# VHH binders against Uncharacterized protein C29G2.6: the designs that were tried, part 6

Target 1, 179 residues: Uncharacterized protein C29G2.6, of Caenorhabditis elegans (o16887)
Amino acid sequence: NKQCRDLLQCSIQKKCVNLPVLSKLVDGKNISAEMYDDIDKYTDYGCIFTTGCQDECNDCPLCLTSKLQIVDILSGEKSSAECPTLMDCALKCVAESNQDIFQINKCLRQDCAFHCFDGSCPKCSGFITRVFNQMCAAGNFRQKIKGYSGPCYEMFHEIVRAKFADRFEKNGKTRGHSG

## First folded at step 20 (VHH)

Design Ne (from Mc with I58L)
Fold by OpenDDE, fold request of step 21:
Structure Ne (fold): chain B 179 residues (1-179), chain A 119 residues (1-119)
Amino acid sequence: as target 1 above (179 residues)
Amino acid sequence: EVQLVESGGGLVQAGGSLRLSCAASGFTFDDYAVGWYRQAPGKQRVVVASISTSGYTLYANSVKGRFTISRDNAKNTVYLQMNSLKPEDTAVYYCARGYSSPLYEFDSWGQGTQVTVSS
């Protein structure tokens, strides 16, 4: 919707996403797990949710949901029945990290991120995919990535699959995110 | 080549203050999150504070309320104001370059500056 487009535009304008660097990193590159990591490194979701685009996020249902989940996670409380697998993983991260935000973040990115995309949390995967789609469009990733032809949402599916190939194989789960 | 040069370390008594500075070069400073690590003797290097490109700041629980990270993009410099210092703050402090997120790990750091807090 328009509100979520506004959010994503804000994210780029406020440099929550370092699009210039990302555009250079993906240029001439094949889809890989590293590409996922680069996207992750140069995307500040904290900026998206709060310091950069708080108002826009509040007006975007998917963003607001994700933001509220993070608040719950950081508080150590499971207040929502949505995305139970992701939430359980995140709560475990909080419990095991002595409430150190840096350790929590590491745990979330290493252990829990997969559950955003394994089909168990469509809202998470949908939100992240939308963020990527804006990056992809604004940065012209379709013209830059080597050996790929297709829409941005499919591009992201392949990037996610490359990153979490082992996890998908072990769990036998299909793609859970939509554009 | 990415260069980070720390300064401002030294010996200080408990309850005292220090201000660390880090001069950055070899990259577009304002496009990257920056932060500070510290490593105490016999311990692992850990993040102390970080600041994003948007100015969002994060702190380790152990320094929250006492330390303040800031940046001056015009000077390509990141600062760490350390107040109410404690003996347990004794460590080598490293300036670090990250990515966009202040939560993400850093990939470059300086040679470090020694901070010693006496009881």
Scores: ipSAE 0.494, ipTM 0.760, lowest interface PAE 1.0, mean pLDDT 89
Fold by OpenDDE, fold request of step 21:
Structure Ne (fold): chain B 179 residues (1-179), chain A 119 residues (1-119)
Amino acid sequence: as target 1 above (179 residues)
Amino acid sequence: EVQLVESGGGLVQAGGSLRLSCAASGFTFDDYAVGWYRQAPGKQRVVVASISTSGYTLYANSVKGRFTISRDNAKNTVYLQMNSLKPEDTAVYYCARGYSSPLYEFDSWGQGTQVTVSS
């Protein structure tokens, strides 16, 4: 919707997303797991949710939901029934990280991020996909990525698949995060 | 080439204060989060504080309420104000360049500056 598009525009303008760097990093490269990591590194969701684009996020249903979930996670409480696998993983991260935000973040990225894309949390995968789509469009990723000519949402699907190939194989879930 | 040059380290008594500075060059400073690490003898390097491009700050639990990180984009400089210093704060302090989020790892470090807090 328009509100979520506004949010994504804000995220770029407020440098929540470092699009110039990302555009350079993907230029001439094939889709890979490293590409996912780069996207992750140069996207500040805290900025998107709060310091940069709080108002825009509040007006975007997917963003608001994600933000509220993060707040719950950081508080160590599960208040939502949505995405239970992701939430359980995140809560475990909080419990095991001695309330160190840096350790929590590392745990979330390494252990829990997959559950955003394994089909168990469509809202998470949907939101992140939309963020990427905006990056892709604004940064002209379709023209920069080597050997790829498909739409941005499929591009992201391939990137996610590359990053979590082993995890998908283990749980038998290889599709369903695009929507 | 990315360069980070720390300064301001030294010897200080417990309870004292010290201000570290880090001059950055070789990249667009305001596009990156920046932060401070420290490494005590025989220990792993650990994050102390970070500041995002938007000015959002994060601190290790051990330094919360005592240390303040700030940045001056016009000067391409990041600072670490350290108050109420303790002997446990003794370490080599490293300035670091991060990515967009202050929660992520850092990819570049300076040479470090020694901070010694005597009891």
Scores: ipSAE 0.455, ipTM 0.739, lowest interface PAE 1.1, mean pLDDT 89
Fold by OpenDDE, fold request of step 21:
Structure Ne (fold): chain B 179 residues (1-179), chain A 119 residues (1-119)
Amino acid sequence: as target 1 above (179 residues)
Amino acid sequence: EVQLVESGGGLVQAGGSLRLSCAASGFTFDDYAVGWYRQAPGKQRVVVASISTSGYTLYANSVKGRFTISRDNAKNTVYLQMNSLKPEDTAVYYCARGYSSPLYEFDSWGQGTQVTVSS
């Protein structure tokens, strides 16, 4: 929707997303786990949710939902029944990190991020996929990624699968998220 | 090649202040978060402070209220103002380049500058 498109535009303008760098990084490359890492590195969701694009996020339903979940996580409270696996993981991260934001972030990214995509949290995977889709379109990733001709949402699915291949295998799943 | 050059370290008494500077080159400075690490003898390197591309700042709990990170994009420089220094702040301080998020781990470091706080 328009509101969520505005969010992406804001995120780029406010440097929450470094699209120029990402566009260069993906250019000529095959889909890989590294590509996920690059996307993650150059996308600041904190900026999207708060310091950069708070208003735009609030106007984007998927963003708002994700934002509120993060707020709950950081507060150490499970207020939502949605995405219990992800929330439990995140709460554990908060508890174990002694409220150190850097440690929390590391834990979330290393341990919990998978639960966004394992099928247990469609809203999370949906939001992230949405962000990527817009990024993909704006950055012309479909023209840049080597050996791929599918839509952006499927591109992201493959990127996620590449990144979390081992985790999916352990869970007996090959794909656990939808855009 | 990414280059980060720290300066401003030294010996200071407890309660004193230091200001570290880091001159960056070899990359588009304003596209990256930057920060400071420190490594005390026999300990792991840990994040001290970070500043995003948008200017958002984060601090380790141990330095909150005492340290201030800032950046000057025109000069490709990041600073760390350290006030109310304590002996436990003694470490080699490293300037680091991150990504967009100030929370993400940094990927490049300078040579480091020694900060020694005497009791």
Scores: ipSAE 0.460, ipTM 0.740, lowest interface PAE 1.1, mean pLDDT 89
Fold by ESMFold2, fold request of step 21:
Structure Ne (fold): chain B 179 residues (1-179), chain A 119 residues (1-119)
Amino acid sequence: as target 1 above (179 residues)
Amino acid sequence: EVQLVESGGGLVQAGGSLRLSCAASGFTFDDYAVGWYRQAPGKQRVVVASISTSGYTLYANSVKGRFTISRDNAKNTVYLQMNSLKPEDTAVYYCARGYSSPLYEFDSWGQGTQVTVSS
């Protein structure tokens, strides 16, 4: 999909992904939960959705869908039946955080992010994986990350499994499973 | 090595305005989201505003519509314009540095500047 490729290129061009800093943070490092956190910390989705790449995001169905789900979460609405486990968790975060955007985000990262990657929300995991694939290629992460041999999308799956290993274990899934 | 020095605090009547400034040094200012915490007496420090590397802004609900965060990358400076101040805004305000995502908790902050709003 050309429109989504344009979006992903825009995310690097407009520095929505801080590739210089992130490239240094991953250089010589093994895959780990910290690496997931660094990628998340240095990816500005607000830049992708609005300030940097708004037109490109609106033209990419996967990006637009993700953007609209964030709008639903922040407004406390469920305008779509998509990804019910993630959305139910996210709406609980909104309710418990007195609608404070910073506390909502903290709750989302701690309690709900797993549901992007547990198989229950392919659109979420698909979008985030494509953003990673773009930064991985543009930043030469395959040459920088220690102890890894394989394509960018598989690298991200390993990073996700490292981050959420305990959650996958409790759900009966073993560490290191890709999907 | 990271240094964040706040200024512009003081005493102001309810309904009034103040503009806080923060001089940043010891890091590449342009590469980081920056913002402001505040801490009222006896309360936990909370984020009030954040601005991304690209200028995207976020606000706590309690200040939305009244406070405006901005940055001047040429001067390594972040500002907080505070309008329509309320006694509940009384706090020490801390300039803070985060990551690229403006939604994360900040990882460094200054010594703070006192803002006191008279009822």
Scores: ipSAE 0.576, ipTM 0.805, lowest interface PAE 1.6, mean pLDDT 89
Fold by ESMFold2, fold request of step 21:
Structure Ne (fold): chain B 179 residues (1-179), chain A 119 residues (1-119)
Amino acid sequence: as target 1 above (179 residues)
Amino acid sequence: EVQLVESGGGLVQAGGSLRLSCAASGFTFDDYAVGWYRQAPGKQRVVVASISTSGYTLYANSVKGRFTISRDNAKNTVYLQMNSLKPEDTAVYYCARGYSSPLYEFDSWGQGTQVTVSS
């Protein structure tokens, strides 16, 4: 927690997260899949990992691990056994996109991002949730988003569920006992 | 309102160079990724290059090593230096504003400027 505080502050200070725009986009809105997309569009992870906050990211184990996984993905390698479901999906995206960075990113967003949040990669979901918690607190999202009254961490969980509802329904749907 | 005005297009010989400029107004330039797309005859408009708010650059494979994108935040201007031009680079080039992430599909476009590369 303490090791990553400087990184999260840097992400706002360096405008890796465009908080002025995001605060306006969420104001008066209910949680939705579009809200997830807006957060993703206005968060520049390249700024967080390298050009804006490199030293802070290298001092934050969650950030450094995430950065190194992206390097592995783009190089086509598996240096670690961590997050195999996400990594296998991502390496398929690289292969099928003819290694074009713009096409790889689109494939990752559409096909693989769910695996950050499906329980198979806690380090991915943990890092992204911490980035969200920082923007939620700094932007006062709890007062701006309608229909939600809990802590920032649970707000993001609900945003993720709205975005990936179909995918969660296929994986998490059960019957036989209510509640 | 968002305005993006391209300049610098024209006719060049294969192997030559050309520099495109784009003057931006109507938004906080520093807060957005900006970039260039192109549309060749009979093809879809595709990304050529983008530059993030923090200055890192990304290129389509077809132009890596030949094209350089840059931005001047003080002048609200984005540039595309195009070297070693090929007939395949013939297209209408559009300046575009993206989001904060330079990898997303862009949402605002200029009028376009024609680049024609002849043998």
Scores: ipSAE 0.646, ipTM 0.836, lowest interface PAE 1.4, mean pLDDT 88
Fold by ESMFold2, fold request of step 21:
Parts: C-alpha cells; sequence; structure tokens
Structure Ne (fold): chain B 179 residues (1-179), chain A 119 residues (1-119)
C-alpha cells in the first residue's frame, strides 16, 4: 500500500522515530526486554498520528484505525468492537488513572501492551510491526543486533517475546488454552 | 554531563501567575522530550507537563488549562507558564529530560525550584 509506505517513510523523515539514537542503542546488543523499551521510548506515536505525519496516517488505513482507537481510549469510549481485550484493558486504565494521560500511558505499557501481541488484536500488532520493520530497514538493525540475522518481522517477534516472557508463559499455563 | 537548571520559582498569591524557565545543557536538546515534575510536601513526585521534540504538549489533569509548557530549541530552554495558581500547586518543580516519546517518565531532572502559593 503506497499510502502506508508514505506514512512509514514520513515517520523516519520527520524523526517521529529517533533512528540515530535507536541505532546506537541497539548496536552490538542482544535482543532483550530493554530493547523493546528503547524502541517504545524513542518512537513518538503522537508525531506519527498527528503533528508529523497526520495526512500520511489518515491515508493509511492501518494507521488511521490505530489513531482512532487511541482517541476512543483517551475519551473513555468504544466506537468499534475491534480488539475487545486490548480496548477493555485500556479503558480500565483510563478509569483507574482518573484520565491523567501520564498515568494512563504507564498503565497501558504495564498492563495492556501485551494484548497488542497476544493474538487478540492483529491490527495493533500489525501496525507496530510495520513501524518496526521501517526502522529496522532504515537503521540496518539486522547488521547491528548481535546474534540475530533473520528478517525484521521475526526480529521484532523475538523482541516482543523477550519483553513479555512472563505474560506469554502465564498465558500458556494459567489460562489453560491449547497451543 | 546532562544539566538542567530551573529558575523563576518563588512566593505568589493564589490566583496569581509565575513563569518557570529551565536551561538545558550536555545533550542534544532537540532530540528529547522535556518537561516538568513537581513534588509537594509529603507527596510523591508527579509529572506536570511534557513537550515532545515536535512541540506537542501533554498535561496532568490537575494543571490542564492553567499551565502552558513551551520550548525554545535555539536557546535549549523549556518554560512553564503557570496561571490561576492554587495553594495545592505549592511544590518543588523539577525541569526534566525524557526520551523521544513525551509520555514516558523522565530520566533526568534538575535540583528544582520552590513554588509557594499562599492563600
Amino acid sequence: as target 1 above (179 residues)
Amino acid sequence: EVQLVESGGGLVQAGGSLRLSCAASGFTFDDYAVGWYRQAPGKQRVVVASISTSGYTLYANSVKGRFTISRDNAKNTVYLQMNSLKPEDTAVYYCARGYSSPLYEFDSWGQGTQVTVSS
């Protein structure tokens, strides 16, 4: 999709992704939970959705969907049935944080971000993975990250596994789901 | 070394205004979100306001509509304009550096400047 390519290019060009800093942080490093946190810390989704790349995001269906879900979360509303597990968790964060944006974000990162990657929200994981693939390619992460040389998609999958290892372990054991 | 030096604190009457400034050095100012913590007596330090590298702003609900954060990248300076001050705004205010995302907790902060709002 050309519009989504424009969005992903814009995210680098407008420095919504701080690629110079991220490139240094990953250089010579093994995949780890800290690497997930560094990627999240140095990716400014507000820049992607609005101040840097608004037109490009609105023209990319995956980006626009993600942007609108964030608007629903921050407003305390649920205008779509998509990603119910993630959205229910996020709306709980909003309610429990007295709608304070900083407390909401901390709650989302700690309690809800896993639901982007647990199979219950393909649109969330798909969007974030595409943002990662763009920074991985533009920053040559495959050449920089120690001990890994596979495709950018699988690299991000391993980073996510490292970050949420305890949640994936509990999801496989405590929920009683097969596979 | 990262340095963040606050100024502009003081004693002010309820309903009044105050403008805090913060001089930043020792890092590439343009590449980081910056903002302000405050810590009231006997309370935990909390984020008050944050401004992204691209200039969009975020505020704690307790100050939204009353406080305005801004940055001057040419001067490596961040400001906090504080209007309609209330006694509960009494705190030490810390200038802080974050990451690129303005939503994360800050990673560095200064010595702070005292703001006291009398009723």
Scores: ipSAE 0.626, ipTM 0.823, lowest interface PAE 1.4, mean pLDDT 89

